# VH-VL binders against Probable transcription termination protein NusA (nusA): the designs that were tried, part 6

Target 1, 139 residues: Probable transcription termination protein NusA (nusA), of Halococcus morrhuae (Micrococcus morrhuae) (p15738)
Amino acid sequence: MRVTLSDTALRHIALFEDVTGASAVDCLVDDDRVCFLVATGEMSDAIGPDGTTVEQVEERLDKRVSLVENADTAELFVANALAPAVVHNVTISENASTVAYAEVDRADTGVAIGRDGETIETARRLAERQFDIDDIELA

## First folded at step 3 (VH-VL; framework fv_remtolumab_arm2)

Design s50 (from a5 with heavy chain G104Y)
Fold by ESMFold2-Fast, scan of step 3:
Structure s50 (fold): chain C 139 residues (1-139), chain A 118 residues (1-118), chain B 107 residues (1-107)
Amino acid sequence: as target 1 above (139 residues)
Amino acid sequence: EVQLVQSGAEVKKPGSSVKVSCKASGGTFSRYAIGWVRQAPGQGLEWMGGIIPILGRADYAQKFQGRVTITADESTTTAYMELSGLTSDDTAVYYCARDYYGSYFDYWGQGTTVTVSS
Amino acid sequence: EIVLTQSPDFQSVTPKEKVTITCRASQRIGSYLHWYQQKPDQPPKLLIKYASQSISGVPSRFSGSGSGTDFTLTINGLEAEDAGTYYCHQSYSLPWTFGPGTKVDIK
């Protein structure tokens, strides 16, 4: 494990796993929202039919919930974190810092950024925690 | 080619509810949000709310909170907007529009006229 | 809630003239501002996204500029078919909000 989880994050993961049957490998806790990094291949279980399962998690936490699917490579991870935006390519560049450049479909720039920048900022936080990526830049 | 087709005009009594449908064709329905925007006669555009099918989440403008419910059926690629407790102030044309979440409305339905009268 | 204001409310313009419409936000919204055109009895049509980005199929005479709180839509050489109401829309934060609209008429 690259990251140490807080007691609050661990409690949220336990609730998430109990409700969904899916596993979460990381959890970001903010004042009004929670993001779960869902184990690879378990996203459908976490969402549930018509989103009913993730809605139950939101109701129990009294917070907005977002989900990101985990991946084994940094490139696929970054693409998953920007979903549902169409990502054509991800290039990891090492110079002064490690930066992921995501080539997002032009029509999907807003999707990749998300409401109030939530998607791109969440992606940056998770990429740092899981893959030691210092920044994500949209190309 | 993306196209949004809405249900037909409605005439409703005060206190009743109305449910408008918006069927999407072409494109990837689950990937993009569907927003609902209304326009009272001679007035401007007012956002009511939207749904992101892939996330199973709907968001609402505070003015409509508790009266509006937005849902989606991915199997038929159809979004719905139900507004309850109708008053004459709800007389408007109601539009659905595809929202590239956190951005712009690129495709719009033709509009559904809802008239609330005794 | 972010409030958008537009000026002018109404403008009557001779064909081929330059039209400028201003949209001001009650707080900074970066470049999360989009412009729409609405003709009578029709749904709105997207003209400009992210303050200044063009839309395929929209004539090049339409352009947008600005960032932060002050934004401008420019029509460089108004044509007869451009008569309509123009709305700005912010997608910086929920709830999404629209400006009150600017009606553009041809003399």
Scores: ipSAE 0.000, ipTM 0.503, lowest interface PAE 16.9, mean pLDDT 85

Design s51 (from a5 with heavy chain G104P)
Fold by ESMFold2-Fast, scan of step 3:
Structure s51 (fold): chain C 139 residues (1-139), chain A 118 residues (1-118), chain B 107 residues (1-107)
Amino acid sequence: as target 1 above (139 residues)
Amino acid sequence: EVQLVQSGAEVKKPGSSVKVSCKASGGTFSRYAIGWVRQAPGQGLEWMGGIIPILGRADYAQKFQGRVTITADESTTTAYMELSGLTSDDTAVYYCARDYYGSPFDYWGQGTTVTVSS
Amino acid sequence: EIVLTQSPDFQSVTPKEKVTITCRASQRIGSYLHWYQQKPDQPPKLLIKYASQSISGVPSRFSGSGSGTDFTLTINGLEAEDAGTYYCHQSYSLPWTFGPGTKVDIK
């Protein structure tokens, strides 16, 4: 799926790629944060040694930055979007709507949800844009 | 080495059109855009518009909308800027430059002088 | 559209002196500001990107700073080859805009 990127998202992706050398395939822009969907295999370049590279992106944008690694399958994508929570399995159910059920380790449920639901909300938005998944539920 | 090479100088009559080419060589990032910036004699830089070929997107400055058309041929890695309804106010050096919408213009063509005179 | 203002419009400077050029945006643009040098009959050359990031091949005497609305380009120890016109450029919002330029001459 090819998503339509806003001018703001394109601008942020250009800065991200120029600073990190990594590619971003999507970008979510909120008032206080920006999330980049990083090309598969390029997360270490995006983060940099001790997180210094992603910190430079944050400094230049004057916003919090989160990173999600892309994947070629919906199942791995959902697991990546919930990182660093331990995900044991992801099942995609296609009925009236398409729902991903992520089996998250019990100790990591809070990590998967994130502060104020930020992690799970971001995961849901990206899954819809990239894989046409209508919802993510924690099993 | 990335290089942008533009077509040669043009002398045009008022009311005519001019089409300037910009050939990219030395490898461009797949999503890179080509922008067009002009400079009238003794004046500063003015952005006219740009194109991101693989996204099928062209953007224009309002001042030039309706008179400028920016296109690209990905098979020859060549961008074009066509300006119609020329007047003496269009006498300028026209530059193509590579960007990625939100990035700086990191590589520039050598410029094409367009002179509009009767 | 975002308007960029530069000061001063002209400087005549002695060799080895420190040169400071400022660029002010009509609205906040984060760090989406870049600096270019242009010499007569040549295209502009990128000097500094994203307010403060250096460019490979550009002498270390050139540096940039600032964020939001106020930005500065500094040349620490002007050399003869630095004579030219300096432009700031914002890439925050379409249409892209440039400052009016600052001309730097050597005495």
Scores: ipSAE 0.007, ipTM 0.598, lowest interface PAE 9.9, mean pLDDT 87

Design s52 (from a5 with heavy chain F105M)
Fold by ESMFold2-Fast, scan of step 3:
Structure s52 (fold): chain C 139 residues (1-139), chain A 118 residues (1-118), chain B 107 residues (1-107)
Amino acid sequence: as target 1 above (139 residues)
Amino acid sequence: EVQLVQSGAEVKKPGSSVKVSCKASGGTFSRYAIGWVRQAPGQGLEWMGGIIPILGRADYAQKFQGRVTITADESTTTAYMELSGLTSDDTAVYYCARDYYGSGMDYWGQGTTVTVSS
Amino acid sequence: EIVLTQSPDFQSVTPKEKVTITCRASQRIGSYLHWYQQKPDQPPKLLIKYASQSISGVPSRFSGSGSGTDFTLTINGLEAEDAGTYYCHQSYSLPWTFGPGTKVDIK
């Protein structure tokens, strides 16, 4: 593994994979929630019909669960991480640092940020771990 | 079929060390954790520690810290548990078991009896 | 460390009777609780994982329930081959710990 996973994260990934049949490539563990980075193309399996599969993961963990779908490119990854916000474009700028600029639909800026910045901060953490992106800015 | 085969019984003197092996076959060794669990005569199960071979990381129960070393050799698909400073309280059957990061220990070795006596 | 307690310590049961074994954790562990059966001079065998998930090859008379701190293993219609000691095990937090065991015998 390129990224270092805690013992708790590894156990959560094992449970997630057992319940969903989908693979997780990363896991962020916070006091009240767990975020899984779901392997590309496996998001539907992770969510399940009417969200019932991800609800089973939440029930077994006794924590809120959020899912982000992985992608092969940094641009698509950033768009996925800000879901369900509508992202029109993502531009990666590589100068002194690597910054992703996400053009989010005006109506969805709040969705992209999330409650107390949760969505965008999670996106920034995962983008750094997976694509060496130093920051995400909303355009 | 996944199988874990352990080394044979040992009789040791107080103060010595014992090294028990656990050879895995029939499955993918490095993708799973190998844990070590002991059972004293007539007593319950006690977790000693485990190793994730692919990461080279071992974790130990505090009771055994400083006395136990768990290692793995991927080339021979073998895990080892070495316990030093043996006393009569270490007389037990020692098991290795496979799990996938805390999903339950689904395959177990046959056990290795270690008797510590003077 | 997380302490697991089991009840009862021992139960002698008539064939076909229902057996209930409880396991309680000293703190919340979600569903990271697993059940094992051990027969004399044999290693333990995994019966139930993640509190309630069935294991292939284990008879359907074995079931598990619970979450958080209180967990139950049920054997619905005990058979002679079910005599043994039953252990719960938590994998929520290191160090992993086992309950003290419940011995089930046939009358």
Scores: ipSAE 0.177, ipTM 0.743, lowest interface PAE 5.2, mean pLDDT 89

Design s57 (from a5 with light chain G30S)
Fold by ESMFold2-Fast, scan of step 3:
Order: sequence, then structure tokens, then C-alpha cells
Structure s57 (fold): chain C 139 residues (1-139), chain A 118 residues (1-118), chain B 107 residues (1-107)
Amino acid sequence: as target 1 above (139 residues)
Amino acid sequence: EVQLVQSGAEVKKPGSSVKVSCKASGGTFSRYAIGWVRQAPGQGLEWMGGIIPILGRADYAQKFQGRVTITADESTTTAYMELSGLTSDDTAVYYCARDYYGSGFDYWGQGTTVTVSS
Amino acid sequence: EIVLTQSPDFQSVTPKEKVTITCRASQRISSYLHWYQQKPDQPPKLLIKYASQSISGVPSRFSGSGSGTDFTLTINGLEAEDAGTYYCHQSYSLPWTFGPGTKVDIK
């Protein structure tokens, strides 16, 4: 289902698209950071050479910026959201709730979780918004 | 390319209302926001409000809350600003202008002069 | 509401000189600050967006800088056609507001 964007999210998306030339399909706004869901195939444009383009977005917003690349399938989407962790497989289970089970390389469990759980928390929020996935569990 | 064309000048009595139109051509109408900015004679610019047509969302400056209504008709690619309860303080040039929700107003209408006199 | 203050109110300059206009916000607005030029009986024209980003078709002599609360518009080598009133505008939070304007005349 199409997500509803706040005024702040819309403003941030407009700035992001103007700076990067890439499209964002969703935006999560928190007190200290902003996450953009980048259109499939446009991550290189969003990041720029040596990360210089995404750094310009961070400077203009005066906040940390993270990027997640969108995908057409729930499985690829979950793998993208946990990047740069190595994800071997993603299985979607539909029961009373819809749960994504991500088989992450054991060396990368901490990467998938992120600092203070930021990566996995963001992945869960985006997966719910975009694919109606109720939870992501690391296998 | 993109052009915004506004309706013509109006002369109104105190207590009446005025409705100004802004017709967009070129580019995509609904993807962008249309804002309304007024300027009294010899004074600066004052933002009144704006609308994002694709979302049907309008925002207003609190100073005009209850007196201003901003609407859009996507079928005619036209935005409207209606201001009620007119007083002589409302004598101004009224501009419509396009932005991508906070990106700065990149295209402007030619302006509509509204004169309120008894 | 966020209040924008501009200085100076007015300046008269000789062609080819450097012009500096400042805009200060009553609270932090990141880089959501834009600059406009307005000539008599014409609508404003966008010069700089997001504090420092250039606009296609605007001469390179116009540049912007700043972040947070303090912003500057610079015209490096004023031309006769640059006479007009310059406004800053914040789009950080509603209601959006404009500065009071700075009038630039040519000597």
C-alpha cells in the first residue's frame, strides 16, 4: 500500500532529489538522522564519488543520512535494508503475521543489527511500510 | 517551458471576497506545490499558503487562517486562492509560485493586483 | 514563526564592486534558505536555493553561503542589471517566511 509522507519527509525528499538527481520513494525522519529509500538502480547517484553527494545531503540537513536501496521483491528488499551485511538467504513466512527470516553471515550479525540496533530497526520499519512485513528475524 | 498565468486585476469593496486563479502549463502540474505570496504596495513578500495538488493538501499561514482557502483542479491544471473579509490592508499584488515542497519558488505567475476600496 | 532579518536595508554601489547581503534566522533552519531578486513591477526570480545551490540560467557572480542561522548572498562584480530588491526565504518550518528585503541601487 502507498505510504503517507509527513511534511518533513516530503521536504527532505525534495532536497535529496535536488542534490543527488536520484529519486527517493520513502523517508524516515528521526531526531538525529534521516533515512531515504532510494529508487532501484539509483544508489550510485545518491552516494556519489567517495560518498561526496550523500555528504552534501547530510550537510544541508544537518543530520546523519542513511540510504537503503528499494527492490521489487520482499526478499531482495530485506537483503538491501541489512546492507552491507552479507545475507545468504531471505525467507518470507506468512502465518498469523508476516515474518522475514534473514540468514546473515555469522561474522556480519553485528553489522545487520547496527549501532544501537539502528540498521535492523530501520529495516523493520521500511519492510512494514513497503511490503507489510510485521518483523525481520536474523537466522 | 513552465508557465503560470494568473487571472486579471480586481477591485473589491471592504467585507467582500476575491478568488484569484493560477493556470499552469508545461511540465507536470500535480507533482509540484503551488504557493501564494502577496506584496502590498512598497512592501516585502508575505507567504499566505500553498497546496500540493496530487496530495490534496493545503497549508496556511496562521495570519490568514479562516480567511484564506487554497484549492486546485488537476483537470484544468489550475490553482485558486480565495481571500474573504477583505479590508484595505489586503490591497496588494498576489502571486502564485511553484516549488517542489520547500525547494524554493522556481517559477512565478505574473501577479494579480487586488485593490480594496470603499 | 521563524523571523528573518536582513542587512543592510539599502546599499548604493558602483558597477563591478562586490555586494554582500546577510540574512539571519531567529532559530536554526539548516540549509532551507533561498534567495530571490525582484525588479520593479515584476515577480521575484529565484537566484540561490538551499543556501548555496546555483540555479540554471543565473549568472555565476551570484553565490550563497551559510547554514543554521547565518546566511550570506554575494554578488561578485555587480552589473547594472543587478539593481533590485533581494529577499531571503526560509522553508524549514511552516509558516514559510521572507526577510524584509535589501534594496540595491547602482551609483
Scores: ipSAE 0.206, ipTM 0.749, lowest interface PAE 5.1, mean pLDDT 89

Design s58 (from a5 with light chain G30A)
Fold by ESMFold2-Fast, scan of step 3:
Structure s58 (fold): chain C 139 residues (1-139), chain A 118 residues (1-118), chain B 107 residues (1-107)
Amino acid sequence: as target 1 above (139 residues)
Amino acid sequence: EVQLVQSGAEVKKPGSSVKVSCKASGGTFSRYAIGWVRQAPGQGLEWMGGIIPILGRADYAQKFQGRVTITADESTTTAYMELSGLTSDDTAVYYCARDYYGSGFDYWGQGTTVTVSS
Amino acid sequence: EIVLTQSPDFQSVTPKEKVTITCRASQRIASYLHWYQQKPDQPPKLLIKYASQSISGVPSRFSGSGSGTDFTLTINGLEAEDAGTYYCHQSYSLPWTFGPGTKVDIK
């Protein structure tokens, strides 16, 4: 499914691709941060050596930047979105709503949630846009 | 090498319309946008609008909204700018220019002079 | 719309001197600011993109700096071929806008 991108998101993707050489398939724009959904296999290009490439993107946007690597399946996508948390398994339950249950390593629950819930919130937004997943729950 | 080639000079009557073409060659015509920028004699640059051909998406400066239409034909890799309701204030050189949606205009057409006179 | 102002509007410079042109935006535009050079009867030429990024084929004496609202184009050691009008351009918010231009002449 191809989502509709705002003018701001398109401009940010163009800047991201010019700086990194990697492709982004989606972009979430908030007041103080931008998240790019990076094409599968291109994450290392986006990050760059010691994070220097993604830091250039942050400097040009004057905002914090986070990256999520895309995937071909909903299960792998959810695991990627919760990185760097170790995810043991992802189960998708489809009834009246579609919910992803992610079994994260016990030590990584805080990492999966993120500061102020940022990681899990971003994961939920992207999962809805890309796979029509209504919610992500940590197990 | 990327080139943008524009149609030739036009002399128009007040109240008429003009349609300027911009043919792209030597590069890709996908994600790149084509913008239109005009310059009246002795004046600065004024952005009129632009289009992303693959999306058919056009945006316009408010000053020209309702009078300008920007289109693209991907099969011929040609962008068009049509300006209606011409007055002498529309006498200018009209440029098309390519950008990677907000990255700066890296290639420019040679310009098309439009003169509006009675 | 975002208004760009440039200073100075005109500058007459001795060859080999440093030229500084400023561009100010009416609101914050991050680094979505680009610089162009235009010579008489020619289309503009992109010199600097994203406030400070160099363009292949543009001499290294041209550099850009700034972010947010205040931006600077610097020419370190003006050459005779650098005479022309310089424009800033913002692509942060539609409609995109250009500054009014700074004309640079050689003494």
Scores: ipSAE 0.500, ipTM 0.843, lowest interface PAE 2.4, mean pLDDT 90

Design s59 (from a5 with light chain S31D)
Fold by ESMFold2-Fast, scan of step 3:
Structure s59 (fold): chain C 139 residues (1-139), chain A 118 residues (1-118), chain B 107 residues (1-107)
Amino acid sequence: as target 1 above (139 residues)
Amino acid sequence: EVQLVQSGAEVKKPGSSVKVSCKASGGTFSRYAIGWVRQAPGQGLEWMGGIIPILGRADYAQKFQGRVTITADESTTTAYMELSGLTSDDTAVYYCARDYYGSGFDYWGQGTTVTVSS
Amino acid sequence: EIVLTQSPDFQSVTPKEKVTITCRASQRIGDYLHWYQQKPDQPPKLLIKYASQSISGVPSRFSGSGSGTDFTLTINGLEAEDAGTYYCHQSYSLPWTFGPGTKVDIK
């Protein structure tokens, strides 16, 4: 299985890079929103001062935009994807399937899940695409 | 392996209440949602509500609001669904099922048959 | 509330044929759609989550596609054990809702 980008995703990435100056490694396209996987270290450029840069991307796409910062390891990636929740530890288990267990601070469980599950759902989709992780479970 | 084990079949009179239990074992209880879904004989699936124990949050379908109460006991890893004001229209199999707040119901209880008759 | 409709209501299929089931949402739901299989006197079983994500232990002949309002479950090479009722389920907004179901029989 290879990660492939649709024509729509490629167009969105081109627009994102033009507006922000940051690079996107991946892009999830839904009817109501677009999520960009931002290259490691470039998150501040993507957000911009007071969130104004990412707001410009939203205005041009006429869709909600969410951002996730990439990482070099599966463990760091999972922690980044659940931000701003405090993640104490991430353990990857490889048995019948590959599952990431994220130990999230109890007070931040709602933040890690996100409204209507959006944060955890996005994290799961990106983790599978980038690291072949079948699921993320909150520990 | 994750298991959800429900309480046994109930026969109830119209106007009474029923409380079904769902005992979870294997995996973590508090960090995922337990939903309740019912199915009348020969009919489809109907979501009634669910609870996320760690958030202290229960949500209900409007149709059941005021008649249904969903609770959880973390010490016994058991979720409960209580339905009041029973009528023959409430005759159904009631399922509990686990999800991580909208990720799909990946594990289901065996079902509890509730029959409402005079 | 979001209403899900499924097509067809019923399908009788020869083993090894391709089965396509459609689910349509009354409003856009992104990828927040899941597919289940239910056999008589058994609880439903999750087949596909988030429109297209595979589930460990589910045969590769099952696949999902779609986004927004139109979704498809495909069984590529139906086996006898696949007889049952198939339901779509949206978790985009509360209340969660299910489609009315599609019954698949082997003839």
Scores: ipSAE 0.005, ipTM 0.503, lowest interface PAE 14.7, mean pLDDT 87

Design s60 (from a5 with light chain S31T)
Fold by ESMFold2-Fast, scan of step 3:
Structure s60 (fold): chain C 139 residues (1-139), chain A 118 residues (1-118), chain B 107 residues (1-107)
Amino acid sequence: as target 1 above (139 residues)
Amino acid sequence: EVQLVQSGAEVKKPGSSVKVSCKASGGTFSRYAIGWVRQAPGQGLEWMGGIIPILGRADYAQKFQGRVTITADESTTTAYMELSGLTSDDTAVYYCARDYYGSGFDYWGQGTTVTVSS
Amino acid sequence: EIVLTQSPDFQSVTPKEKVTITCRASQRIGTYLHWYQQKPDQPPKLLIKYASQSISGVPSRFSGSGSGTDFTLTINGLEAEDAGTYYCHQSYSLPWTFGPGTKVDIK
């Protein structure tokens, strides 16, 4: 349940908070990109006018940056993680494993998956860390 | 205003250990990291290690691994750096300094001179 | 470990002139590069953080620029009180490392 942050993740969070004024709850670090889990209600501060604030974070890190807004419920969390895809409903099923089924608008299936699957992959990693969800499936 | 106050100068014999303290005041001690940086006479700055008190996490430069121990006591808002197996090469001014995990050292202690001689 | 090199190692300049100090990293470090000033018998003082971010209380004549591997500290209009040694510092990767320093004297 308790999320452990690497040294690199902690440094990235410190820089993110210094640049944006927004808080990050979690941070995923990959070779070419960084994803910040932004505190609920602080996404607009993180993005900034015309996306200029998040672009400053990207410039300073010298990596691509993605943002996911945190949520208090697993259902809203999964919907947020698949943004900007339109999600009609999220159902959590607990059988042998815990799976979130996200009903994504047909036109937005590609958006929910992301380039090279990065959006859905990031959503799955964050959902496991934050809510012990084993998988996310698009309905 | 944040202040870091270090313990006084020490004269040590080769082979002994020294423990330097760094007391923080005027800020939130546990939200920040305390690093230790030394400077030999006429030389540049060398990072030894640091600690994030709230996480109980300490990191060390490999050159000092096994000889240096960095600890913190949140109840007294004091960080410590203990260096063992002293040689004359350890003669230096030792500084503690605060950062927000990699944001740059914004506040520094006054320094503690450690002289190692026989 | 990431090695930082500074150029020049020493510079003696006339008051009011522009001083440029460079710092180069052995690998890309984004903007995790900070600049310090140290005067004799004093601890270092943070001048610039994250390559270009100003610090409250530091005169505006000090500025920083750069990203990746090449960084510059500029003092535009050197004053007598600016004599000292200037260090760059990277916090991108453990262990943190400092450059060897650049000593600036006033003629």
Scores: ipSAE 0.135, ipTM 0.728, lowest interface PAE 5.5, mean pLDDT 89

Design s61 (from a5 with light chain S31K)
Fold by ESMFold2-Fast, scan of step 3:
Structure s61 (fold): chain C 139 residues (1-139), chain A 118 residues (1-118), chain B 107 residues (1-107)
Amino acid sequence: as target 1 above (139 residues)
Amino acid sequence: EVQLVQSGAEVKKPGSSVKVSCKASGGTFSRYAIGWVRQAPGQGLEWMGGIIPILGRADYAQKFQGRVTITADESTTTAYMELSGLTSDDTAVYYCARDYYGSGFDYWGQGTTVTVSS
Amino acid sequence: EIVLTQSPDFQSVTPKEKVTITCRASQRIGKYLHWYQQKPDQPPKLLIKYASQSISGVPSRFSGSGSGTDFTLTINGLEAEDAGTYYCHQSYSLPWTFGPGTKVDIK
C-alpha cells in the first residue's frame, strides 16, 4: 500500500469490502465517522440500491460513513472528494507548495465545505495522502 | 481450500527458546494475516501476536513483547513464532490461525504442544 | 487492553433446548466481535463473525447478535455435537483478546 494504514483503518476496510464487494484503497477514521476512498468504478457497488449497502456499512460500524471515489488524476480526485458539489474545474499550482484550486458552482459552496467544514477537510486530508496536495482552495 | 500445517511437538528446558512453524497451502498467503494463539492446559485462548506479510507488519500482545518474534517467508508460504525465555508458564498448545485484517480466524492449524519442564 | 467477560462460565443443557451465551466488552467495540466453538483436543472453529454474520458450513441454529459492549451467541435447538467450549474474540483494538470461555455440556 502507498499510504500507511492504521490497524483501525485496516479493520474498517476489511468490513467495508466484505459488506459491499467494493474495494477501498484508503480509510480515514475519526471518533464518530469513517471515510472510505473507494476504488475507481466501484462507487455504485459501495452505495447500493437507494443507499442500502452503505447504510449497512454504517450499521455494522455504528458510525457515520462517507464515501469518496478514487481517481487517477489529482484534478478528478479533488472534484470527486467535493461531491456532490458541482465542480467546474480544478487547477493544480505547484510552486513553494502544491495547491488545488477548485471552481465550485456558486450554489454549491456550502455543499463543498460541508457541515462544520467536514467535506473540505476530509478532501484536504485525502488529497495530501494520495497526491501530495498541500491544500485545497475553493475559487 | 486453505490448510495450515504446524511443526511437531517440542519439549524444552526453562530459559530456552522454541520456534514453531505454520505452513499455509491453498488460498492467498500474503493477502491474509497469520495470528498466533496459545492455550495452556485446561485454560482459555490467549492471543500472542500476528503478522500481515504484504505489509511486513508484526503486532504483539504486550505480555509477550520482547520474548516473541513472529516472521513470515512468502517464498515457502510459512509463518513462524519464536518464543524465548521459556518458563513452565509457557507450557501450552500453540495455534496459528488465518484472518483478513481482523475479520475473525477462519482457518486454524492443528496446534503444536510445547512442554517446558526441568 | 479490552477485557471480554462471558456468562455463564458453565452450562449443562438438555438436547433441543435454546442456549444463550453473553459476551461483554470493557469498552465499545462496534461489531468487531467473533464467536468460536472448541471441542476437546481440536482447534477452535469460527461460528459467527462481525457479531451476527453467518459462516458458510456452520449450521443455521447458531446465530449472533449485539453491538457496542453487549453480545449474545444463540444456539436454537442444541444438538449432541454442540458440546464444547465457546469463546468470543474482539478484533477492534490491538491486542486482540478472547473471552474466558463458556463450557456447554449435555445433560
Scores: ipSAE 0.172, ipTM 0.725, lowest interface PAE 4.5, mean pLDDT 89

Design s62 (from a5 with light chain Y32W)
Fold by ESMFold2-Fast, scan of step 3:
Structure s62 (fold): chain C 139 residues (1-139), chain A 118 residues (1-118), chain B 107 residues (1-107)
Amino acid sequence: as target 1 above (139 residues)
Amino acid sequence: EVQLVQSGAEVKKPGSSVKVSCKASGGTFSRYAIGWVRQAPGQGLEWMGGIIPILGRADYAQKFQGRVTITADESTTTAYMELSGLTSDDTAVYYCARDYYGSGFDYWGQGTTVTVSS
Amino acid sequence: EIVLTQSPDFQSVTPKEKVTITCRASQRIGSWLHWYQQKPDQPPKLLIKYASQSISGVPSRFSGSGSGTDFTLTINGLEAEDAGTYYCHQSYSLPWTFGPGTKVDIK
């Protein structure tokens, strides 16, 4: 999906691209955190050695930063959004609503949910924006 | 090499309008925003507005609302700033400058002196 | 509109001295603050972007720091060529605004 970016999102993306050299295709801005949807194949540039590059983005924005790698399919997108949790399979069910069922390794359920639910809630928001997925359920 | 070249100096009468051009070369014109900043003699820098060609969007400072129009022509890689209703308070050097969506102005035109006198 | 104030208005210093210029924003702007140098009859030149990020081709004696509302530009070891007016600029919110400038002269 081609998402219309707000002025705030564009300016955050511009700072991100300037600092990292990586491209971002979407951005979620919250009170004290920002998530960047990083172009496919550019995640290592965004993170940098020992996470130092993404830490510079955090310092400039005065916010915590999380990164999700983009993908061309809904299934891979959902798996990427739940990283670094091990995802064995993603099934998209289209009925009254479109729901992604992610089969996460049992040991990684907490990782997929994230601190205060941040990871899974961010994944849900991005999946809705990019693929019109209404919900993500962990299987 | 990135370069912004502006049109030459203008002497205008009160009540008239002036249109200054800014031709960009090197780099990707549509990817960057072009801002306009003026400086009256002995005064500081004042942002007037800017345009993001790829978005087709121009933004203006409230002080100039209704008097300034900023446009861009991607085929000639040229941005324009037209200021109407000129008064002596508009006597200034007018600069165009490039930025990447708020990254700071990294390249500047040489400036265009506009003098408003009777 | 976000208002930027700079101090001092004017500073006259001897060569090799440390120069400190402050910029304060009327509201929090994160690190969306940039510094410029302007010499007489020339356009401004970008010195520091995003409060503290170095610009290629700008001497290492120039550094920036700060976030939120308080920002500092430091010239560590002023050279004769550094005489000029220094401006801060915020790009956090439209309309973008500049500080009033700090003039630096060399004794």
Scores: ipSAE 0.012, ipTM 0.639, lowest interface PAE 8.2, mean pLDDT 88

